# VH-VL binders against q8ssq3r676to911: the designs that were tried, part 7

Target 1, 236 residues: q8ssq3r676to911
Amino acid sequence: SPQDIAKQLTLIEFKLFQSVKMKELYHKSWTISKSKFENSPNIMSLITMSNKIANWVATEVVTTPHPKKRVEVLKRFISVAEHCKKINNFNTLMEVISGLSNSAVSRLKETWKSLPTRYVNSFNSLQNFLKTDENWKSYRQTLKTKETPCLPYLGLFLQDINFIEDGNSNLSSENDWVNFKKMNLLTSVFTEIQYFQRHPYFSFSTHQNIQTYFEKDIVILPEKELYAFSKFIESP

## First folded at step 1 (VH-VL)

Design i03 (framework fv_ivicentamab_arm2)
Fold by ESMFold2-Fast, scan of step 1:
Structure i03 (fold): chain C 236 residues (1-236), chain A 119 residues (1-119), chain B 110 residues (1-110)
Amino acid sequence: as target 1 above (236 residues)
Amino acid sequence: EVQLVESGGGLVQPGGSLRLSCAASGFTFSSYYMNWVRQAPGKGLEWVSIISSGGSTDYASWAKGRFTISRDNSKNTLYLQMNSLRAEDTAVYYCAREAYFDWLSTDYWGQGTLVTVSS
Amino acid sequence: AYDMTQSPSTLSASVGDRVTITCQASESISSWLAWYQQKPGKAPKLLIHDASSLESGVPSRFKGSGSGTEFTLTISSLQPDDFATYYCQQYNTYSDSPYTFGGGTKVEIK
């Protein structure tokens, strides 16, 4: 069921999120191709998982050849996304919305046209919540409430650290006021991550069959095959 | 908790008009498709009409032109305007919500309101 | 338009019996079928959606099966609370009538 999928993905991804050490965020280690898996292993695990789930969503849609059942698949994932938002799982929310926004899925105009208005409105509302307008205003306002438990969107934290690091890259003095400001901004981000890491989803029960499915059984098509299947089920 | 409460039923003469209301609470009414379903005394269920969250409507063939479904999202209320009533329209009328996570099935029903068309 | 034919219209059974209700669509509706239970003087209650998916809180003795044009609802060990009228409903959004109910099956005490 959508609710069970959302809860189980929350447990999987929160475990990965909780494992991230602040040291992995030092010096933009996750962006350094040669050493990122060595120096930022838990960040890379979570990024890999996020790409896996987004591509799984796209795969499930384009490998459903019957039009009526394909609409049901869209409805299912929109329901999963809605449940993720309700339980403050913004990381998996972003993954599902990204999967549904994949070009191989978004181009299926007849499939989207057949989606009931209620689901279209829900999808649009969720996209608006995640829009980058005014520096992620809607999402950031929600995070500022400090409501727990919560799995925040890791990608935005990584983006913020990148901007902070890059904005002060040409400093010549380590004791400069600008260096002090940079350190304060980085500390603020780290403190926020640690706050959410301290409040796990204690009330959620593990459903072993669903956990095993995501560990061993999910099918993911490469981008080229996603597009090929997309063209097969709806001609350009 | 989800609640749907119908009202407006009663006795009406053939050719008359009646407006039914359904007061919704315990959920975000504006996000849901809503249905009217009726049941004549001792008979089975018969779908009457549907309205989408965006206001699009559809009707059973026998209801077209006589019945109008509408909603007021600011009041969390669903309506059914019934005109040119016939004896055959005598039934309990149920307000019902389409399931948000349940692939278009109907998950919650009101208790119904009786409409009797008789002289 | 889709005609939904439900059989039998009435069946008499005893507690502990296995009862089967059949629903036939005039044209294929894939798995887009729900089952409802209605007790005298009460509103219908959703039991099963998408032909075989049990609703939360519905006892496991209720089982739906089928696809296309033929569907069944089975109660594996009838309980006193199960004496009621059961309805199937198609919700195929591509039909001229998006919702059509079967005629109902009254399960009564033998």
Scores: ipSAE 0.000, ipTM 0.374, lowest interface PAE 21.3, mean pLDDT 83

Design i04 (framework fv_ivicentamab_arm2)
Fold by ESMFold2-Fast, scan of step 1:
Structure i04 (fold): chain C 236 residues (1-236), chain A 123 residues (1-123), chain B 110 residues (1-110)
Amino acid sequence: as target 1 above (236 residues)
Amino acid sequence: EVQLVESGGGLVQPGGSLRLSCAASGFTVSSTYMNWVRQAPGKGLEWVSIIYTGGSTDYASWAKGRFTISRDNSKNTLYLQMNSLRAEDTAVYYCARVGEYYDILTGHYMDVWGQGTLVTVSS
Amino acid sequence: AYDMTQSPSTLSASVGDRVTITCQASQSISDWLAWYQQKPGKAPKLLIHKASSLESGVPSRFKGSGSGTEFTLTISSLQPDDFATYYCQQYHSYPGETYTFGGGTKVEIK
């Protein structure tokens, strides 16, 4: 079930999100190659999981050679994405939409043409919700409601911290004022992350078969193999 | 701390074989893409081979059929088996980690490199 | 195929000089380009990824720019530690492609 998949991924990824400590975000430590796994282990775990799920979505599509079954796979993932949005899981929502937007999947024109209009409209709506236009306006407006429980998209918080760290750099004697404003902006981001971390999905129950699937049985093709399978199922 | 240590290099006669090892610490080789890159004395960098997380592999066209990349997950070690060696294979061989950049849209850049091991094919 | 052409092959410079190294791709690679620094007898070290993203711990005097087919590495005020060979590398996610390196630029003392 799409709903069950969405709920189980929510439990897995929220646990990782909740484990992120604010010190992992200090001084952009997740960007330091030598020490990022030591100093930002939970951020790296969540990033790794996000890439794993996005690539799993693409893998499931390109490894389904029968055209009608492949359309059913697209429908299933769009339904998963729909439910992620309904339960305020924007991190997994981003992953599923990214997987479906992977070049190996998006190039399958005949498969997408065979998708019913209900699902096309849903996919377009979800992409519009996540559009980067006007600095992620639609997504940010939704996040400002502070509705919980919610799993926000961690990647956007990381982008915001990078912007604040880099954009407010100043070498002059007015640096104390710039540093003060920079610290206030960083504190705002940290406070928002902590707010959502404090409100878990307590009403969701664990389905062990689905959890085990994502831990041990998930099949993921690397990017190069995704394109090879893509070209095999629909010629260039 | 993340590090890669190569070993197995040495002097070998043309037509001979050699197996290089790359021991990883501080991370798991099966969870990332791994490369072999070589550099002939006084020359530039040349990509040799990659092994992907799923176990599939790719090779430079000149390496196909002669070189085999593999890993032993239980030993956390990457290997390069080199057969039918030629004088032009003389180079320092580096193992390098790929996949440190975790953006969904990234290809691969190499963020951690070993010190390299010298392979000399002569006489 | 993505051929990477790097220029110049060598340049002589003094401490404090502004140094510019160029890398050209035979086809558009968007911004999927990395820059490496290699000192004699040492392994390469990553400086920049995604054309302009400075690796943590790398001094701000190093700047990458460009997109598509033309890329530049600039060292705004050359320091003694910067005398090295520099390589660009493309990593665009094109089907069937492998990594390709530029031929290198040796920055040496005048």
Scores: ipSAE 0.000, ipTM 0.387, lowest interface PAE 16.9, mean pLDDT 83

Design i05 (framework fv_ivicentamab_arm2)
Fold by ESMFold2-Fast, scan of step 1:
Structure i05 (fold): chain C 236 residues (1-236), chain A 118 residues (1-118), chain B 110 residues (1-110)
Amino acid sequence: as target 1 above (236 residues)
Amino acid sequence: EVQLVESGGGLVQPGGSLRLSCAASGFTVSSYYMNWVRQAPGKGLEWVSIIYSGGYTDYASWAKGRFTISRDNSKNTLYLQMNSLRAEDTAVYYCARDFSYEGAFDIWGQGTLVTVSS
Amino acid sequence: AYDMTQSPSTLSASVGDRVTITCQASQSIGSWLAWYQQKPGKAPKLLIHKASSLESGVPSRFKGSGSGTEFTLTISSLQPDDFATYYCQQYEDYSTYPFTFGGGTKVEIK
């Protein structure tokens, strides 16, 4: 069910999020191709999981050739996204919306036209919540007021750290004051991550069949095949 | 021991307001979806409102605009603020915990009676 | 909105009888149905969730079955402690109508 999927993905991804150590965020180590899996293993595990879930969402849509069943798949994933937002799981929310926004899925005009208004409105609302406009204003405003438990969108924290590192790197090499400002900005981000890591989802029960599915049985098509299946089920 | 204890019920005149409390012990309310359910004397169960773990809220259509669900995490207590009360709001009000976000209610309080009459 | 219809509204039975209560949803709710028992002056008690999953501490004589739009609660050998009112509740549609209860079925002594 959508609620069970959202809950189980929350447990899986929160465990990965909680495992991230602050040292993995030092010196943009997750961006260094040669050493990122050694120096930022838990960040890379979560990024890999995020890409896996987004591509899984797209795969489920494009591998459903029956039009009416494909609409049901869209409805199911929009419901998953709704539940993720309601339980403050913004990381999986981003993944599901990213999957539905994949070009192979978004181009299926007839499928989207058949989607009931309630689901169209919900999808649009969720996309607007995740808009990058004014530096992620809607999302950031919401995150500041949210009570724990909460699984924030890791990608935005990584983006903020990249900006802090890049924006201050040249000026800080010979200036302790600029280095002090940079460290204060980084510490602010680290403190926020640690705050959310301290408050897990204690009330959620594990559903072993769903956990096993995401661990071992999940089917994901590579991007080239996603687009090929998309064209097969709805010609341009 | 996991328990919910309601309080704040009583007699109130039509158009009046009342705030119900639900004190939780043995678990943390912010980790669960928490609900209010009511039952008019001799009648069936009727869902009133929910507060999700993330703080979002939903209401029965007839309750929206008159009732407000909230919680105080420091006191581990759930509230229902009821305004513009009508005779039809006379009922026993129960707070109930959502069973691991399955939508079934595994823990219920004993209820508090709200009587709306002149 | 999901309408939940329970039948019968009242039934009379003797200890040892097999009792069947039905619950009909106006639209498919999958398996997202719970059953509750309520005794006079008491709060409801959860018996079954997800149509057929028995709660800890609930006697095995209680069985839930069904999916989609038709659901059944069966008490295989009625005990004195089972005379109560029973309610079904759907929880399929969180987005529009998250929870709807059936009208209840009162099980009373013949």
Scores: ipSAE 0.000, ipTM 0.469, lowest interface PAE 13.1, mean pLDDT 85

Design i06 (framework fv_ivicentamab_arm2)
Fold by ESMFold2-Fast, scan of step 1:
Structure i06 (fold): chain C 236 residues (1-236), chain A 120 residues (1-120), chain B 110 residues (1-110)
Amino acid sequence: as target 1 above (236 residues)
Amino acid sequence: EVQLVESGGGLVQPGGSLRLSCAASGFTFSDYYMNWVRQAPGKGLEWVSIIYSSGSTDYASWAKGRFTISRDNSKNTLYLQMNSLRAEDTAVYYCARSPYEYGSDYFDYWGQGTLVTVSS
Amino acid sequence: AYDMTQSPSTLSASVGDRVTITCQASQSISTWLAWYQQKPGKAPKLLIHEASSLESGVPSRFKGSGSGTEFTLTISSLQPDDFATYYCQQYNSYSPGLWTFGGGTKVEIK
């Protein structure tokens, strides 16, 4: 069921999110190829899971050769995304929308034209919610008013930290106000992350079969193969 | 507890107009697809219109051009503007919610209905 | 628009009877069908969605089955509370927003 999928992914990803320690966010350690898995292991686990889910969504679509069945796959993922938003899981919401927006999926015009209006409208609404327009205005306004539990989009926090770190010269800057401002901005982001980490989804029950599926049985095609399958099912 | 309460029904002359309202409570109204369904006295149910969470709409073929569905998420209220009313539009009009799940274009909660009578 | 035909339009039954109501779609609707119960003067109540999925709180004596164009609602042991009018409704995912109901089946006391 899409609702069960959304809830189980929420439990998986919230556990990873809750495991992130603030030290993993120091000095943009998650961006350093050589040491990122050592210095930011939980951030990298979440990023890896996010890429895994997005690519899984794209894989399920392009490996469904029957047109009517493929439309049903799109409907299922849009429903998963709808429920993620409803339960304040913006991280998995981003992943599902990213998977459906993958070029291998978005190019399937005949498949999208066959999608019922309900699902087209829902998908468009969710994409608009996640637009980067005016520095993620829609998403940021929503996040500020959200009650816990909530799984915020980690990627935006990482972007904010990158901007703060890179917005001024390094720590050797001769402007003490720049360093003071930088530390205050970083502390605000850390405090917000910690607030959400303190309020888990206690009411959600684990469904072991779904958990095992995402751990062991999930199939993901690399990007090159995604595009090849896409061309096979709908010619350019 | 989910509640839907319709209002705005009444007697109207053929060719006239009415605006129906549905006050929703007990759920996050903006997340749900909302519908109008009608029932003529002693007859069956007939779907009229849907409004999606995005604000997009669809209508029964006979309603298109005469009826307009709309919503105000800040007031948790659904509306149906009915123009060029005919005797055949006489019915109890129900506000109904569509569930939030995959393939959920059915109606899990209904209001009590409001009667619209089109007569001279 | 998908035509939905229910049969019978009216049936008389006694408490304890097994009652079967049928719904036929003019073309395939997969499993995109719901069943509703309506008592006189009241709004309809959802019983079953996706042809066979029982709504929470609905007694187990209600059972839906079918796919494609033929569907049935069965009440295995009719109770006094079950005398009502029943409607099927298609919500085929390929419909252009034309959700249609069957004509209804009135279950009356014998």
Scores: ipSAE 0.000, ipTM 0.402, lowest interface PAE 17.1, mean pLDDT 84

Design i07 (framework fv_ivicentamab_arm2)
Fold by ESMFold2-Fast, scan of step 1:
Structure i07 (fold): chain C 236 residues (1-236), chain A 119 residues (1-119), chain B 110 residues (1-110)
Amino acid sequence: as target 1 above (236 residues)
Amino acid sequence: EVQLVESGGGLVQPGGSLRLSCAASGFTVSTNYMNWVRQAPGKGLEWVSIIDSGGSTDYASWAKGRFTISRDNSKNTLYLQMNSLRAEDTAVYYCARGYWEDSYGMDVWGQGTLVTVSS
Amino acid sequence: AYDMTQSPSTLSASVGDRVTITCQASQSISNYLAWYQQKPGKAPKLLIHKASSLESGVPSRFKGSGSGTEFTLTISSLQPDDFATYYCQQANSFYDTPYTFGGGTKVEIK
């Protein structure tokens, strides 16, 4: 069921999020190709999982050759995304929306035209929530409520830290307040991450069959094969 | 309808151990997060421990290393193993069901079981 | 770690009175605060969750309000059944202090 999928992905990804240590965020370690897996292993594990889930969503759609069943797959993932937002899982929400927005999926015009209006409206609403307009205004306003439990979108935290770290700083006695201000911004981001890490989804029960599926049985097509399947099921 | 019943309390010497039980009826402990809460005579409520349906546990800082929360799904029973007991652990111990999605409180409580730690 | 401060620790009131109990968290807990009623010799009873959501079967004279760090429980027109001790509880968890109860407020008959 969509609710069960959303809850199980929340448990999987929250465990990974909770494992991230603040030292992995020092000196933009996750951006350094040669050492990122050594210095930011838990960040890389979560990023890897996020990419797997997004590509899994796209794979499930393009590997469903029957048109009516493919529409049911779209409906199921939109429902998963709805439940992710409802339970404040913005990381998995981003993954599902990214998968459905993959060009191999978004090009399936006949499939999308067959989707009931209720689901089209929901998908559009979720995309609008995640739009980057005005520096992620809608998403950031929601996160500022500090409602918990919550799995925030890791990618935006990483983007914010990169921006802060990339800022030029002149080190002199007369400019110490500028250094303090930048240090306060980094501390604010770290404190926010730690705050959400401290509020697990205690009420969610583990469904072992679903957990095992995502760990061992998930099928993911490479980008090239996604497009091949897409063209096969709907030619232009 | 739904009910929790604690047992296993009693008198114990400092440094001793006790195992408390909490039998559930009308619902299953394995699909809920379950708590232990204590109250010293004439004092306020103090949270002790939690276990969620996935088996994840957490404890008050003073309880870590001494107390262990667990459950037996076949018996539909929650347990609290208490070791290295101190006089300060004297209290009525309640088990309580929590729920998260629609309510962030503890909605079902047992009657409590008295633990007295004295020489 | 969250400290939960309740005031007053004790208040004396008469049937029909309006009473207010306050609860202050040392850090913001959004609206994740529960209120409990405990009568002598009984287990606590959940009254309010999420700061202001009345539990099923609880009389409408009980009202919770507040968010962040400041919360209140108000009992309008106090009834004989309302003489009890009331506790607030931070109902959102942290690894080092997942749940924290306030010190309690005893509502006594004058």
Scores: ipSAE 0.000, ipTM 0.400, lowest interface PAE 19.1, mean pLDDT 83

Design i08 (framework fv_ivicentamab_arm2)
Fold by ESMFold2-Fast, scan of step 1:
Structure i08 (fold): chain C 236 residues (1-236), chain A 121 residues (1-121), chain B 110 residues (1-110)
Amino acid sequence: as target 1 above (236 residues)
Amino acid sequence: EVQLVESGGGLVQPGGSLRLSCAASGFTVSSEYMNWVRQAPGKGLEWVSIIYSGGTTDYASWAKGRFTISRDNSKNTLYLQMNSLRAEDTAVYYCARELTYYGEDYLFDYWGQGTLVTVSS
Amino acid sequence: AYDMTQSPSTLSASVGDRVTITCQASQSVSSWLAWYQQKPGKAPKLLIHKASTLESGVPSRFKGSGSGTEFTLTISSLQPDDFATYYCQQYSSYDHSPLTFGGGTKVEIK
């Protein structure tokens, strides 16, 4: 059920997003290997979930050996991605598109060739929306116009904080004005995150079976195994 | 050609049960999102229930616990089981297929002709 | 839960007139709004989706506009075939009543 999957993933990931504390974003603490799980636990939980969902998408595709059924799996995930965008869940949207764009999946030329035009056009449109061209122009422009509730792509906020921290680090200790600008830029990002955190998807109903599936039953293959399965179902 | 044909409507006593059927042709119900929508005599449209392509279901709050939407994929037929019927359930019941246009869900591109359910003593 | 309010409930107009029907949502539905036409004794027919996108085969005299909470359906040069009840429907909500219809506007041709 693509719509149900999208709604339930929205509830799961929004809960994780809402749990992120601004202090977890200080000093790029989520990037420090020794202490990231201690100092940025909620960021790490969401990053871990994002990687799980992307790899789960790829796993479902490469572990479907029947060609016609594999095309149906692609159709289902594209529909999930469409619905994520419709409900302003850009975080899960990015995860699904990332999973479908995994090299193990994208190399399956015969499978993609068999995909109906409607789904090809949808996938291309969603990839175009998420393109990094002109510093994520399409995504950023859309986010500015979105009403709540909305689950923005956390990864881009983390990237922005990285650039703010790194771009001001070599001069910040020598120049109070540079430090002032850095603080204002960080405050803008934090304020935006907090705004979205304050408006949850309160109208969505919980489906316990789907929640349990993502908690306990989800199957994820490591990257090396994804590629091996890919080569098994479509030889080079 | 897409066609939806409802049946199973009729007169039933308050507290009774009735099962509606919607036979589909020209497409496969298991690959679509299917809905029931009702309309009381001289009144507006009211959404009743949905079954998603994956089999998950949802209901209007007043229908929850009394109505059950289901499908039989081998018969390509949609059902609505109605229990504990009340006078206010009197309506024409339509089955409707969701529009499958690019990115646009929850819209109805095809409707059946409707079947009348009358709950009266 | 999204309440959908249509006005007027009933409208009488002459052939060739411009008719405007309004639909107001209790909270923003963005552009996720559709318009349906229902003729007496018939099932509804989808006319417009995404607030302003006309369905194939629908005459160009029908026009949808609006976004957020305020929407309009306009029929230019009203025809006898346009005698019908018109309904707006939001499809933005995902609560226990995810699909909400307006109360309808009955268009009577004099």
Scores: ipSAE 0.000, ipTM 0.381, lowest interface PAE 17.8, mean pLDDT 83

